# VHH binders against HTH-type transcriptional repressor CarH (carH): the designs that were tried, part 37

Target 1, 299 residues: HTH-type transcriptional repressor CarH (carH), of Myxococcus xanthus (q50900)
Amino acid sequence: MAERTYRINIAAELAGVRVELIRAWERRYGVLTPRRTPAGYRAYTDRDVAVLKQLKRLTDEGVAISEAAKLLPQLMEGLEAEVAGRGASQDARPHAETWRESMLAATQAYDQPRVSDVLDEVLAALPPLKAFDEVLAPLLCDVGERWESGTLTVAQEHLVSQMVRARLVSLLHAAPLGRHRHGVLACFPEEEHEMGLLGAALRLRHLGVRVTLLGQRVPAEDLGRAVLALRPDFVGLSTVASRSAEDFEDTLTRLRQALPRGLPVWVGGAAARSHQAVCERLAVHVFQGEEDWDRLAGT
Short names: E, the ipSAE of ESMFold2; O, the ipSAE of OpenDDE; V2, 0.75 times the mean of E and O plus 0.25 times the DockQ between their complexes.

## First folded at step 16 (VHH; framework vhh_7xy4_2)

Design n1 (from k4 with S31N; at its last fold request DockQ between E and O 0.45; V2 from the best seeds 0.73)
Fold by OpenDDE, fold request of step 18:
Structure n1 (fold): chain B 299 residues (1-299), chain A 121 residues (1-121)
Amino acid sequence: as target 1 above (299 residues)
Amino acid sequence: QLQLVESGGGLVQPGGSLRLSCAASGFTFSNYAMSWVRQPHGKGLEYIADISDKTGKTYYSDSVKGRFTISRDNAKNTLYLQMNSLKPEDTAMYYCARDKYYWYRGGMDSKGQGTQVTVSS
């Protein structure tokens, strides 16, 4: 498998070191000899990034860079031994899994700064949708399940969820503005889990859809008023929390009644899947998979 | 290349049982939530069950709750569906699917070729 490499900007971001400083360190102290791409660009490996992190750590601790550079081989041997000791037995877990585990461990320790740092690494390394799909969403799902099982406390869940939410909102803000199709997205009236909705919004934005995001716990009547005012092409609803079929039907009926006839309504989430028959009876589309993104986007 | 290969389908009498298997390859099976979906003839896809990659927690549709059991063996890269108390309404093509965290936990990105289950007297 081709060794993962990063451009200097990414390496800098991952290591928390300015690009200029990296170049200076390379030039002055020879601490790194990054490979060059055929195009002549520096390609930094995970090892290189680790070196940069160590140098940063030492310099942050007040060690002169010249001294840090001298200590680097010893530190790297220790790190490599630790990584090799961890790595000989650990199947090269995909970076995504490592990040999730790190964040989970930090969460368990109530180490908010560490969670934040790992999030920064993820977002520096991965495009927004990939970051969401491979790291953020799985993490939150895991956190949710662990909370439900009692292995995580409410405080721990809130700690990591809020941090991830903030990052998602940032990604959403930075996402392209849609122009051709308009969707109103909301959670069910009693639904508090908004991460699925945010992820959907992010994806739709990247598909060129204009999204009006109303968020969690949106009353049916209010949704209706909003939709009348906005006249979207479709409504997307998120429902995650488990509920009875009867309750689900009652809620969805109210929602459907509050919305204009003929307006396409989509429902996504675990609850939607579990109550698919109810959705079908009410002529509501249930999100199922990859192809439905195109349907939502109208492409 | 991602592959999902279903097996274990067949003809069964009402009230009977079947166990479906899905052999997964081409991806790290243990890192993905998995699901079963089915498609009756002339109808759309229907969600049946899913199992978490993280905790092993299982979830079911209303139509199969209490009758079907989803499980996985990560060492064998295999997903299972134990189907008990089968009904004629359970007749469908059954697909193993790899889930993705669309809408938090509500979507799949790939499914197999399917195995036919027919429940008939």
Scores: ipSAE 0.903, ipTM 0.957, lowest interface PAE 0.5, mean pLDDT 91
Fold by ESMFold2, fold request of step 18:
Formats: C-alpha cells, sequence, structure tokens
Structure n1 (fold): chain B 299 residues (1-299), chain A 121 residues (1-121)
C-alpha cells in the first residue's frame, strides 16, 4: 500500500506541534520537504511526523531549534529503523501499558492462548531487552505481587511465568555469545525465582559478556567448585525472595567463604538492596542501578 | 524529557519528621517502580526504599525500616517519602529515582538532582 500521508492539521495533531510552528520550522530550517498532493497541498508522511516529534521533544527540553536541527540527521537514522519496525501507522500501535493490561486480563481468565498471543505481539514489536525491561519484567513482578496479596492464584501466576520463561529462554538462545568477560550466574541457595537471573544473563550477553548460568538453588560449596574449574571474572548472584537480615547474612557469608577472596561477587534483587550493609561488610558488590551494568561487564 | 524534581528537604531536629516529594514528568509514571536513595556527605549511594508501579508493594533498607514510609500517587505523578524519628545519621542528599526491574526487582535507571536533609541539634 502507498505510504500514508497527512494534511498539515492532522500532522500537527499527531506530533503535538501547532500548525504555525510547523510552517515556521519548515520555512526557516528546511527540516521537512513534504511532497505535494495533486491538489497542491503539502502531504506529511509518518517520517515527517517523526521529525516534528523529535524537534518538539528537543525544544521542550530547552534545546534551541537551530541546534535541534543540527542533531536531526543522527536522530532520524535511528528513528527510521524504529519506525520501519513499527509499520506505517502509529495511531493504533500497542503500548507497554496496553500489553500489560491485556496480559493481566488474560491471566485472570486463565486464557493461555491469549497470553501467548500478547507475548508474541510484544516480542515482534520491540527489541528483546526493551521487551523484557518495559513489559515482561514489570508484568512478572505485578502478577507475583498480586499472587502474594491474594488477588491472583498460584495457577494464574504460573500460567504467566511459564509462558514468559519459555520466551526468555528462546531470547537467551538467540542472544550474542560473549567473548571477553566471563561471568558465572546463580541464584542464592534455596532461591527458586530464576526470572531475575535469566533477565540479568540476557542483558550481560547483550553487553558482550560470556555467561555461564548455573540456575536455581546452587549450594555454596558447589558454586565454589564450579568457580575453581571455570575461573570466571566475576560471580553474579540473584536473591529475590524476602529474607531476614540474619538469614541473608548467614547465607552470604557461606557463599563468600566458598569463593576466592579476590574474585568480584555481585548480588542483585530486592534482598540485596535491603541488606546493603551486610553486603558491604562481606566485600560483596550490591547491584543498585543501570550504572552498575558497566562495572559488572566492563571491568 | 524525563524529569524528577525532589522537594521538601531542610533542617530538622533529631526525633523530628519530614516529608519529601518528587514530581515526575516525561514518562508514564504508573508504569515504573520508583525508589528513594540517599548519599551522605563523602559516601556512596544508599538505597532507602522502593514501591511498585501497580500494586504499591514496598521494600525498605534495614536502616530505615519502621521509620520511613514510601508512597506514590499515580494520578498526580508524585512519589513521597515520609521520614519519622529522624537521626543525625539520616543527614544526606535524598534522590528520587526511577527503577527498572533488574534482577527481577531493583535497580534505578535515572535519578533527580536531590534535596538535602540535615538532622542536627
Amino acid sequence: as target 1 above (299 residues)
Amino acid sequence: QLQLVESGGGLVQPGGSLRLSCAASGFTFSNYAMSWVRQPHGKGLEYIADISDKTGKTYYSDSVKGRFTISRDNAKNTLYLQMNSLKPEDTAMYYCARDKYYWYRGGMDSKGQGTQVTVSS
């Protein structure tokens, strides 16, 4: 089908930019070259609307329009790749909140085919890390919390988590193989929640790290034996379930003692942040945010 | 585009209370977990608390549990921290942060400029 076009009033509405401003930007900076219809009116494409949205975003951030225009070529190359992946229409595109709402409704109804369909839509529409960060991980946490509060059953939670797990394993299979840094990833002893570990593995693989996944419930001494054989650059540990400070310290002490003193050890998950002082006393790094990915992967 | 603006800091006596606010804009607030972190002078960042986007499930660091309460108002795009029984050791720059679900639950991707809280006699 021919490329969709819009008259200036519709383009203005779609981009959130006043008509007179669109005309001023076009006239002064040549940032748009819309084609003419047979009737002689300007026809704005989806690309033209994307340009307007970027100029609005930058100027709303306080960037002078002249400087925003200078940045446009780089921004449009990235956006054209993104728009091509989303198709010609942006008015009907799914959004993360809509997908999460659909998933929750399907979960409540025990509607496995619908859960599967929505997951496939998400993974077709977004790159793997964005799909995980913006939809899958928040959804898993949401349904897990509803299960804990009693508004979802275990069966409903499992229906979603098993479907997401299958997709995440497929994403790991397709992820780049790391070549330089080697991390060994495991859950704490007695930790059954693997999804945080798998998400961390996916992200580390996309950062170029080679990852050996040991999975759930790895006893401290067995981890130590694996580390001795594998000689990794670091160990990453996942702890999701709530733990008392005493239980956390006891477990982390055994893990730290089973591992070489000079080997960096990282812990991630809610329990790690809650018990940050324990981690510090045991010379274990606590994952606190996005800046830590570079430290974990780039050292 | 993303903007996190903390307010409500100031000087307070030991044992006192203070309420911090964080106005969020430039993203869909109701789709993200949010957290408070702090940085005492000359020290690294310390996690304080976080709250989930939909259910309101909360977590707290050992150092503030029982004294601080995190809350949010999704209709107003605002995050709050109610701080009670303040101690001199609570003196720090307090930051509002947007969380990602790294390691299932936890890990900020953005933080604001901060608001200073000083607890002194």
Scores: ipSAE 0.736, ipTM 0.894, lowest interface PAE 1.2, mean pLDDT 85
ESMFold2, look of step 16: ipSAE 0.717; ipTM 0.883
ESMFold2 (binder alone), look of step 16: mean pLDDT 84; pTM 0.862
OpenDDE, look of step 16: ipSAE 0.883; ipTM 0.946
ESMFold2, fold request of step 18: ipSAE 0.730, 0.667; ipTM 0.892, 0.868
ESMFold2 (binder alone), fold request of step 18: mean pLDDT 84, 84, 83; pTM 0.859, 0.857, 0.851
OpenDDE, fold request of step 18: ipSAE 0.901, 0.900; ipTM 0.957, 0.955

Design n2 (from m2 with S110H; at its last read DockQ between E and O 0.50; V2 from the best seeds 0.73)
Fold by ESMFold2, look of step 16:
Structure n2 (fold): chain B 299 residues (1-299), chain A 121 residues (1-121)
Amino acid sequence: as target 1 above (299 residues)
Amino acid sequence: QLQLVESGGGLVQPGGSLRLSCAASGFTFSNYAMSWVRQPHGKGLEYIADISDKSGKTYYSDSVKGRFTISRDNAKNTLYLQMNSLKPEDTAMYYCARDKYYWYRGGMDHKGQGTQVTVSS
């Protein structure tokens, strides 16, 4: 049913054809039949991109555009059969790689407008959770690891993380409000990595959970006061930065003690998995995989 | 069809070594973080280690740090776990898993059928 489409500037980049030429070819030779979105933009399909690629190839070889247009019907019949045979049911992974590579290159060049353009392309083309899972979250992790290793500067990391954060906040505002189960989400005390928490919030909202999002660096005592007032069904905590087992246990003990007995407490993030025995001793659940989203959501 | 196939398990004496392999197919291996988890008989899943898709950054559970080494070969679509200084407590079914970036880093969305490791004299 729903076919993947692109705006004209994305189609131009994918096909290697300037927007002005696409418009000229469409107008003069009628070789494209793009649909329009409800907002009025032209929507180009993968077939439209393939048409543009063939026209560019032929014209680069010296074929007049009028002659290239006459050749398209049989060329496209063969290409459509080949595409269908290769994998008509494939996911968006090839486009996700292209977007991630484009954003990384733009980040390396400090090109904020280009990062913004690619983010807009991703969010126009993919549903919110798929955009996050396939493009935004992997990119954030890759950029963070490159910054940690010294192959990206802190300024480059901040440029992309700030842009992605703005889009995540927008996705959260647009997400379903949530009508069942109530989760309070916060980062560990002194935890600065907010993006994991925002991603968890987005996913829980799309599972129908009401989320109260407290953000980073929430002291244990203040979390306890919020929980007593809100009476949630669970608390979800993000802990990403590396911690010694001693520091992790001390911090988690204070958090557990500040919260009512019997209230489910979940922790997610790399530090939680590294110290899972501590979590088990304190009766705190460690997020280990996709099955746990349903446990959090109460389904 | 997404497929993760573990191999290399078996019976080994305490103090011994084993190398587990996981052959991945049906997805772009080099675009995913990968992990090893284990399940001792009658117990829940225990996280062991993970490795990022591009940078090779690794994390380890406290129970195996210093004894186990996770690695990957993206050209062969293969994940590895080198297990040294094995103890009877390491006896478990070992699974390789594909990770998603839940909570920034971590959280499997698919695991294999597993390979048994038994450490006994």
Scores: ipSAE 0.734, ipTM 0.890, lowest interface PAE 1.2, mean pLDDT 85
Fold by OpenDDE, fold request of step 18:
Structure n2 (fold): chain B 299 residues (1-299), chain A 121 residues (1-121)
Amino acid sequence: as target 1 above (299 residues)
Amino acid sequence: QLQLVESGGGLVQPGGSLRLSCAASGFTFSNYAMSWVRQPHGKGLEYIADISDKSGKTYYSDSVKGRFTISRDNAKNTLYLQMNSLKPEDTAMYYCARDKYYWYRGGMDHKGQGTQVTVSS
């Protein structure tokens, strides 16, 4: 497993040390020799972060940095134990914000390589579902809202969305295949936002569900044909984009009619929950929360 | 421990108004989208509204659009629901909920104990 690494900003935050100070310490005292990414950025390990924390502690206690640096070899044994212990328990939540901010800033600057590097860092640091829940999905939501408000351009939105999508697809490929239950997942016929669907697929795969992913903008009739051929245990539909209740009802009616009677149909997304009454009238399940994952999985 | 504590419910006449509050603790409130849901007696949960953690953008169900307003005060770790023009069909247990980005933006992972709202003449 590739060793978890952090960029200097993250390492600084984790250690409670200013970036400038880290650079100074490295340059003046050689306390750290972080690896560099192919792009030339410093990559700090958990061990490096632990070293930084220790140096900070000592300097806060009034020890000169030059002296603290000399004590590092003696502290290494303690650091290894600490790194081994902390790697398991540190709430990655504080880092999620930093990662999102970094990616957003990179996006604004049209710096695709930087976005990519941060994504790699996230995925190295977090399990797939956690990465999705805490970093990727929130980022995309933020990006979407900023685009809507005019603070991000379409190009910027596309840049980051496509990059995140690629990572999600990779995570899906690496996910367990599932064996016991089979779900067909698709977006509404007019729905272009597929990130929710991909996230759902990822989660269901990790719950042991076999998933056939049809993607965005799936016509009702085609979905029907696919379902007849595949005979899944359920269908999951994603609908995110806002629409009128009438349009939603018309679309969902067509979808329901195209699917076998008695087949459980689930709908998730912002549009779905906003039009819950329509779903209920059509005997379609609306995804609401955590417990519904188990229902979908049949557990 | 994550806690959501709703308050402000009560009995109100049709056409009346109520303001619900939700005190959040045990997590970084400002980092989460929040929602209100309700459950009428003998019925399932119904989504009401949600508010973004980032932009503060608000979204509403068809049933409450134009009548209810969701808002938040991050400094106070509090979520609000202003309910105007209340109807008998609004009678339900109301829950504050923490949202997760299930299906991108369409799910919650935790809800409070609820506050009862009864609209009756």
Scores: ipSAE 0.893, ipTM 0.953, lowest interface PAE 0.5, mean pLDDT 91
ESMFold2 (binder alone), look of step 16: mean pLDDT 86; pTM 0.882
OpenDDE, look of step 16: ipSAE 0.848; ipTM 0.932
ESMFold2, look of step 17: ipSAE 0.730; ipTM 0.887
ESMFold2 (binder alone), look of step 17: mean pLDDT 86; pTM 0.884
OpenDDE, look of step 17: ipSAE 0.842; ipTM 0.932
ESMFold2, fold request of step 18: ipSAE 0.663, 0.708, 0.716; ipTM 0.871, 0.882, 0.889
ESMFold2 (binder alone), fold request of step 18: mean pLDDT 86, 86, 86; pTM 0.883, 0.883, 0.883
OpenDDE, fold request of step 18: ipSAE 0.891, 0.889; ipTM 0.954, 0.952
ESMFold2, last read: ipSAE 0.681, 0.712, 0.710; ipTM 0.874, 0.885, 0.887
ESMFold2 (binder alone), last read: mean pLDDT 86, 87, 86; pTM 0.882, 0.886, 0.881
OpenDDE, last read: ipSAE 0.892, 0.893, 0.893; ipTM 0.954, 0.954, 0.953

Design n3 (from k4 with S31T; at its last look DockQ between E and O 0.53; V2 from the best seeds 0.73)
Fold by OpenDDE, look of step 16:
Structure n3 (fold): chain B 299 residues (1-299), chain A 121 residues (1-121)
Amino acid sequence: as target 1 above (299 residues)
Amino acid sequence: QLQLVESGGGLVQPGGSLRLSCAASGFTFSTYAMSWVRQPHGKGLEYIADISDKTGKTYYSDSVKGRFTISRDNAKNTLYLQMNSLKPEDTAMYYCARDKYYWYRGGMDSKGQGTQVTVSS
């Protein structure tokens, strides 16, 4: 696995050290020699961050930076142990927030290259599912809510959503091929938001489930034909956009009728859980949380 | 360790009101969407409401829309559920839950121990 690396701003945040101070320490005392990305940016490792933390600690204790730098070799053994221990437990969430904020700011500025760079950093730093759960999905939800509130334009929403989609598709292509269980995944016939579905597909693939992904706006009849041909173990449906209970029921009824009797049907998304009673009446499972991934996977 | 502790449940007459609270600890509360769910005796878990960590936008199930209000105080690490116009069918164990953005705000990863709400004449 490629070693996790951070840009200087993230490293600074993680270490609680100002970027300018990091640069000064590097320049004056040679305490760090970060690698550079192909684009020429400094890439800091967890080890580098640990070094920065240690230097900060020592300086906070009143040790002159010059002396602290001299002590680093002696502390490296302890630092290596700390890095090894922290790498496993570090809540990626603080970094996730920084990444999301950066991408949001870039989005607002219509800076696609910056969004792309941050996405690359995220995917280099985090496993696929973690990247999705902690950074990509929250970002998209945030962007969606801001668009709804009028704080982001349609163009801005499209700018970031399309970039994230491309990354998710790539992650899906790289995901293990499932063999134990087969699920057909589709959005509701009128549903255009497919990111949740893509995330579900990604997770199921990593759980060893074979996934046939049909995408957005899948008509009920077409879904039925596909399911008859493929004979999956289950169908997963995604619905995000808000609708009336009546409209939801009508749509889900059509979907249920188009599918074989006895075939497990799951529905996920914000709209699905808001209309849970309708789902229950139609004998459709509503995705509720973490435990349902195992249920979907049959494990 | 992640902890969610619900309080405020009790016995109330139909048409009455209750306010539930959830004290959160062991994680950065302000960075998570939060939800309320409930489980009537002998029935499955039911989603009630959720509130965004990003914008504070609130969402509700059909069963409680217009009657319940979810809110949060990030400074106090506390989630609230104001329940008005309570009905017997609202009788359930109520849980505070931490949400993840599964299926675009469609799921939770943790819930508390719950607080019992009983609506009866």
Scores: ipSAE 0.888, ipTM 0.949, lowest interface PAE 0.5, mean pLDDT 91
Fold by ESMFold2, look of step 16:
Structure n3 (fold): chain B 299 residues (1-299), chain A 121 residues (1-121)
Amino acid sequence: as target 1 above (299 residues)
Amino acid sequence: QLQLVESGGGLVQPGGSLRLSCAASGFTFSTYAMSWVRQPHGKGLEYIADISDKTGKTYYSDSVKGRFTISRDNAKNTLYLQMNSLKPEDTAMYYCARDKYYWYRGGMDSKGQGTQVTVSS
C-alpha cells in the first residue's frame, strides 16, 4: 500500500471508538471515506483514525455527532498538516520475531488484552499473507507444541488460538472471492486442526482461486456429495494430527473412492508429508513447498 | 542472502551410516522450522524429516522413520541428518530446506544445492 492502513478493529482501538459506532458514523454522516481493498474489507488510513479521534473527542465533550461532523472540515485541514509530519515513524515497525515473542510471553501470563494488542499491531503493519506466514502460523505451531509437551496449559493454548482464529476468519471474509479455478478445502475426517486449512484458503484466495471452505472433520461421503454438487477443479485436504500409516491409508482410500477419479486431490500438513508413499499409491498430490501453490492455483 | 550449504554426502555400502550437515546463513535460523528432502536421480522431491525451531519437535516420513534422525544446533545455525542402516533406495541428492508454515506445518520455501548420497554394493 502507498499509505499505511488499518482494519476497522485496529482503527477502533487506535481511536478509542467502538467498531459499531464507527460504522454508524460512516453510514449516517459521511464523515469517513475508507477505501475497500480488492478483498472487500474497509481500510482506514491515518487520516481516518485522526477523524475518528476528533469525533470521539467532540462527542465526549457533549457535542452532538451531527454538529461534530459540521466542524470536521476545518479540523481536518489542521489534521492533514499534522499527519503529513508523521511519515518517518513507519520505518520503526517491529520485526516478526519480536511480535511472536511478545505474544508468547503474554500467552504464558494469561494476558489476553496484551495478546490482542500485539495481534492488532501485526495486522496493522503487515499484509494478511505476510502476517499469517511470518507471525500467526509460527506462533500457533510453537504454542501447540508447547501444549503437547506440557509447558503450556490448554487455557493458554486456547487463549491465543481463539483470538487468532477469529482474525483469520475475518481476513478470509475480506479476501478476494476469486473467479479463477475452484477449490474445495476440507480437513480429513476426524481432523480437528483447522488453522492450517484456513491459512491455505487465505493463500489460495489471494492467488485468485475461488475457495469453498468446508472446515473440520468432513466425512468422506459428505465431501463426495459436496464435490458432485460444486464440480470444483480440485480438492485440498488438511491433515495435521499424527496417524499410523494404516489409519492414514484407510482414511485416504475412502476419500479417494468418494471423489471422481480424474479430479486432482491434494493433501497438506505434517501427516501428509509423513505418509507420502501412501498418497502416491492413491494418486493424491502431497504439498511439498512454495512451488505447489502455483500448481494448485493453475498458474 | 539466504544460504543453505549441505555437506557430508558420499559413497557408502548398504547398512552403513552417514551424517549430513547444513550450514545456514542470511536469515534467523532459530525462528524457522527446517527440513531435509531428497531427490533420486530422475525423480521428484521426497520429504524426509523436519524439526521445529524452538521446541525441537521432529517428524519423519515413513520411508526413513527409525533409521534417520534430524537434529539442529541453533547456536551454530546448523541442521543435521544422521542416516543409519542405509539402503540402495536411499541413493539421492539430499537438500537442506527452510520450511514455511503451510497447512499449519509443512512445505519448504527454499533449499540448498544439495549433497549426493550414494548407497551401492
Scores: ipSAE 0.709, ipTM 0.879, lowest interface PAE 1.4, mean pLDDT 85
ESMFold2 (binder alone), look of step 16: mean pLDDT 84; pTM 0.858

## First folded at step 17 (VHH; framework vhh_7xy4_2)

Design p1 (from n2 with S55T; at its last look DockQ between E and O 0.52; V2 from the best seeds 0.71)
Fold by OpenDDE, look of step 17:
Structure p1 (fold): chain B 299 residues (1-299), chain A 121 residues (1-121)
Amino acid sequence: as target 1 above (299 residues)
Amino acid sequence: QLQLVESGGGLVQPGGSLRLSCAASGFTFSNYAMSWVRQPHGKGLEYIADISDKTGKTYYSDSVKGRFTISRDNAKNTLYLQMNSLKPEDTAMYYCARDKYYWYRGGMDHKGQGTQVTVSS
């Protein structure tokens, strides 16, 4: 029985992928090699459509097409294996874990070039937000915890943190400028950990929010002056370092007082999360999770 | 499909103890930080505790510090919350949550259906 074939338009519809994207994927990544009709038109098979669906799924999940393309053979094998009843989909350790482990090992060995190489792989394989969420942020959190526990030295922490920061800044520069809403983002006055803030900035930029990033250790009064000048729609504050509830309240009170009344203030980070009651008393929003990104973006 | 199923809730007297469990499925449990959150009736969501996927380090909110203990068993894909010295103000729906490193360990992306904890004399 002649294998059913579809024209590109039909294949696109079936897979939920734009024709232009299909062509791009074929050209750039060689994910499909459709047969051509005698008239020279691409003829896509059910298998081809399945491939397109898988690629769409992965990309919808935030996987870069380049990475998805690399994973496709494995996925297809998995699909075939699932169809063949061999259900043991070896949960291929998400590439993310492997990358983190590699960078951590390189960090422990003071192998900066290796860290750099792995970072390049990550950024080539994943879109910016996915790279941040699944690889960069977890790595830095792990590195921080290990430093605190004494299993990593300050030098090791600095080695990897600085490299990751540089990459994240690059991602921010490449991110959309934002137009619809304006947020000023800053760390607490004594907060040195800015990676959470940078990640927030990156996400907000991708959500179409204009971001003014002030960075780490921003004094309350200076933040106030900046906000008066810029007149943003909201302020986002990051605090990671652990502190007493009293110290946290004092600091946040100063920050709230320095800012215009009625201006929405958001606080994110582990410290903010742990002191939620203080934030509530001061009418400051505590970032809790995925749903809050839309709130911040005003969407 | 990602699933988080909480259990162990119930009615307890002030000063009593409960142990909550959360069965996780549909994702690689060991690769994610996990948290407990709660929501009192008519109030917003409140963070309780989280545990690192990498080091197992635990963190707590001010409201439960010293009374609650979060732990995990990766082999069983299960998260636990030991609650001691329970107070009436601890009455809430308790949720297990999967965390992401938003704001550097400040956010969750999924939570379960919850288990009710009622502390009443």
Scores: ipSAE 0.825, ipTM 0.923, lowest interface PAE 0.6, mean pLDDT 91
Fold by ESMFold2, look of step 17:
Structure p1 (fold): chain B 299 residues (1-299), chain A 121 residues (1-121)
Amino acid sequence: as target 1 above (299 residues)
Amino acid sequence: QLQLVESGGGLVQPGGSLRLSCAASGFTFSNYAMSWVRQPHGKGLEYIADISDKTGKTYYSDSVKGRFTISRDNAKNTLYLQMNSLKPEDTAMYYCARDKYYWYRGGMDHKGQGTQVTVSS
């Protein structure tokens, strides 16, 4: 029932922002309107702490505070969508399962108009990140596993994956432009599975990251040339399809050698998790979960 | 509200077996992929295995493949890890985790408090 609040010293500690800077930002730019406790002190909510973290991130990256304040509505929309997604199990559970079941049945029947109609319902009802996390990605994984086992054909898999891909590209195009940290995102060489990369790009864009998206099957040497020209803050690589430990190590070695040694390199996807020890030996970060989004995005 | 509670850890001799359980509540268990991760003392988290929500497709890290078996019982909201041929290097805190579809299939969004497994003579 009652919203958790913090005194200014605790809010400062949580956000990594000096108390005097919090006061200056409130006074000059009006970015927070904290409530007063019965004792008369300012009370900061979890949302206020999130605002402070975003302002600190942007200003640390050289964005003028006045410009950072103008970006807050866009950035907070993305964070609120992510938070809603983490809490979605309460209200979204029946709808999400129903939507997934409807799309799977339509896919089995080759009913592309019905898949399209359900996709439109999902995207009208849910913020982009929640739609992806609770409906689209689980559906794609389910369909992919059924195709792999032979209970769906390639045509059925493509029918749904092509439509979902089109919607992900549209969501990505409409996502915030991003002005802090620059990530270059690509799939491993010979990796054709793009959906994980698009999902990661979408989330990073909603965290305010500038993303250069290179897509599928990027050769290591070409990635190296792109990185040299773009000078990003990090590289994010998607590796989904199963690979032997030997093939994975050979490929990751070529990628690591093509990239500057001091440049952070992250890998995500099932193959990265399976071969975690290889990644560690090559000084490559393995994406393991929710907390890594902040590290990858610098937030 | 979301809760993952691991149990079944303990002390075993090398070559022995243990079965870990994880009771899930506060979410629709059958709608999520689930995983086990572990953390040896003073080291980072290590992925062990995961299992799909609908098809039951399983994946394993190289370090445990062939020795450990992940399974689930959706009617009981319970995840299991059968651990055979245990080695001293399997000594760690073991966590049950709920997976999100980050990078398509590769990331947890919640983990439990863990259960300790110690393999020593």
Scores: ipSAE 0.722, ipTM 0.879, lowest interface PAE 1.2, mean pLDDT 85
ESMFold2 (binder alone), look of step 17: mean pLDDT 85; pTM 0.871

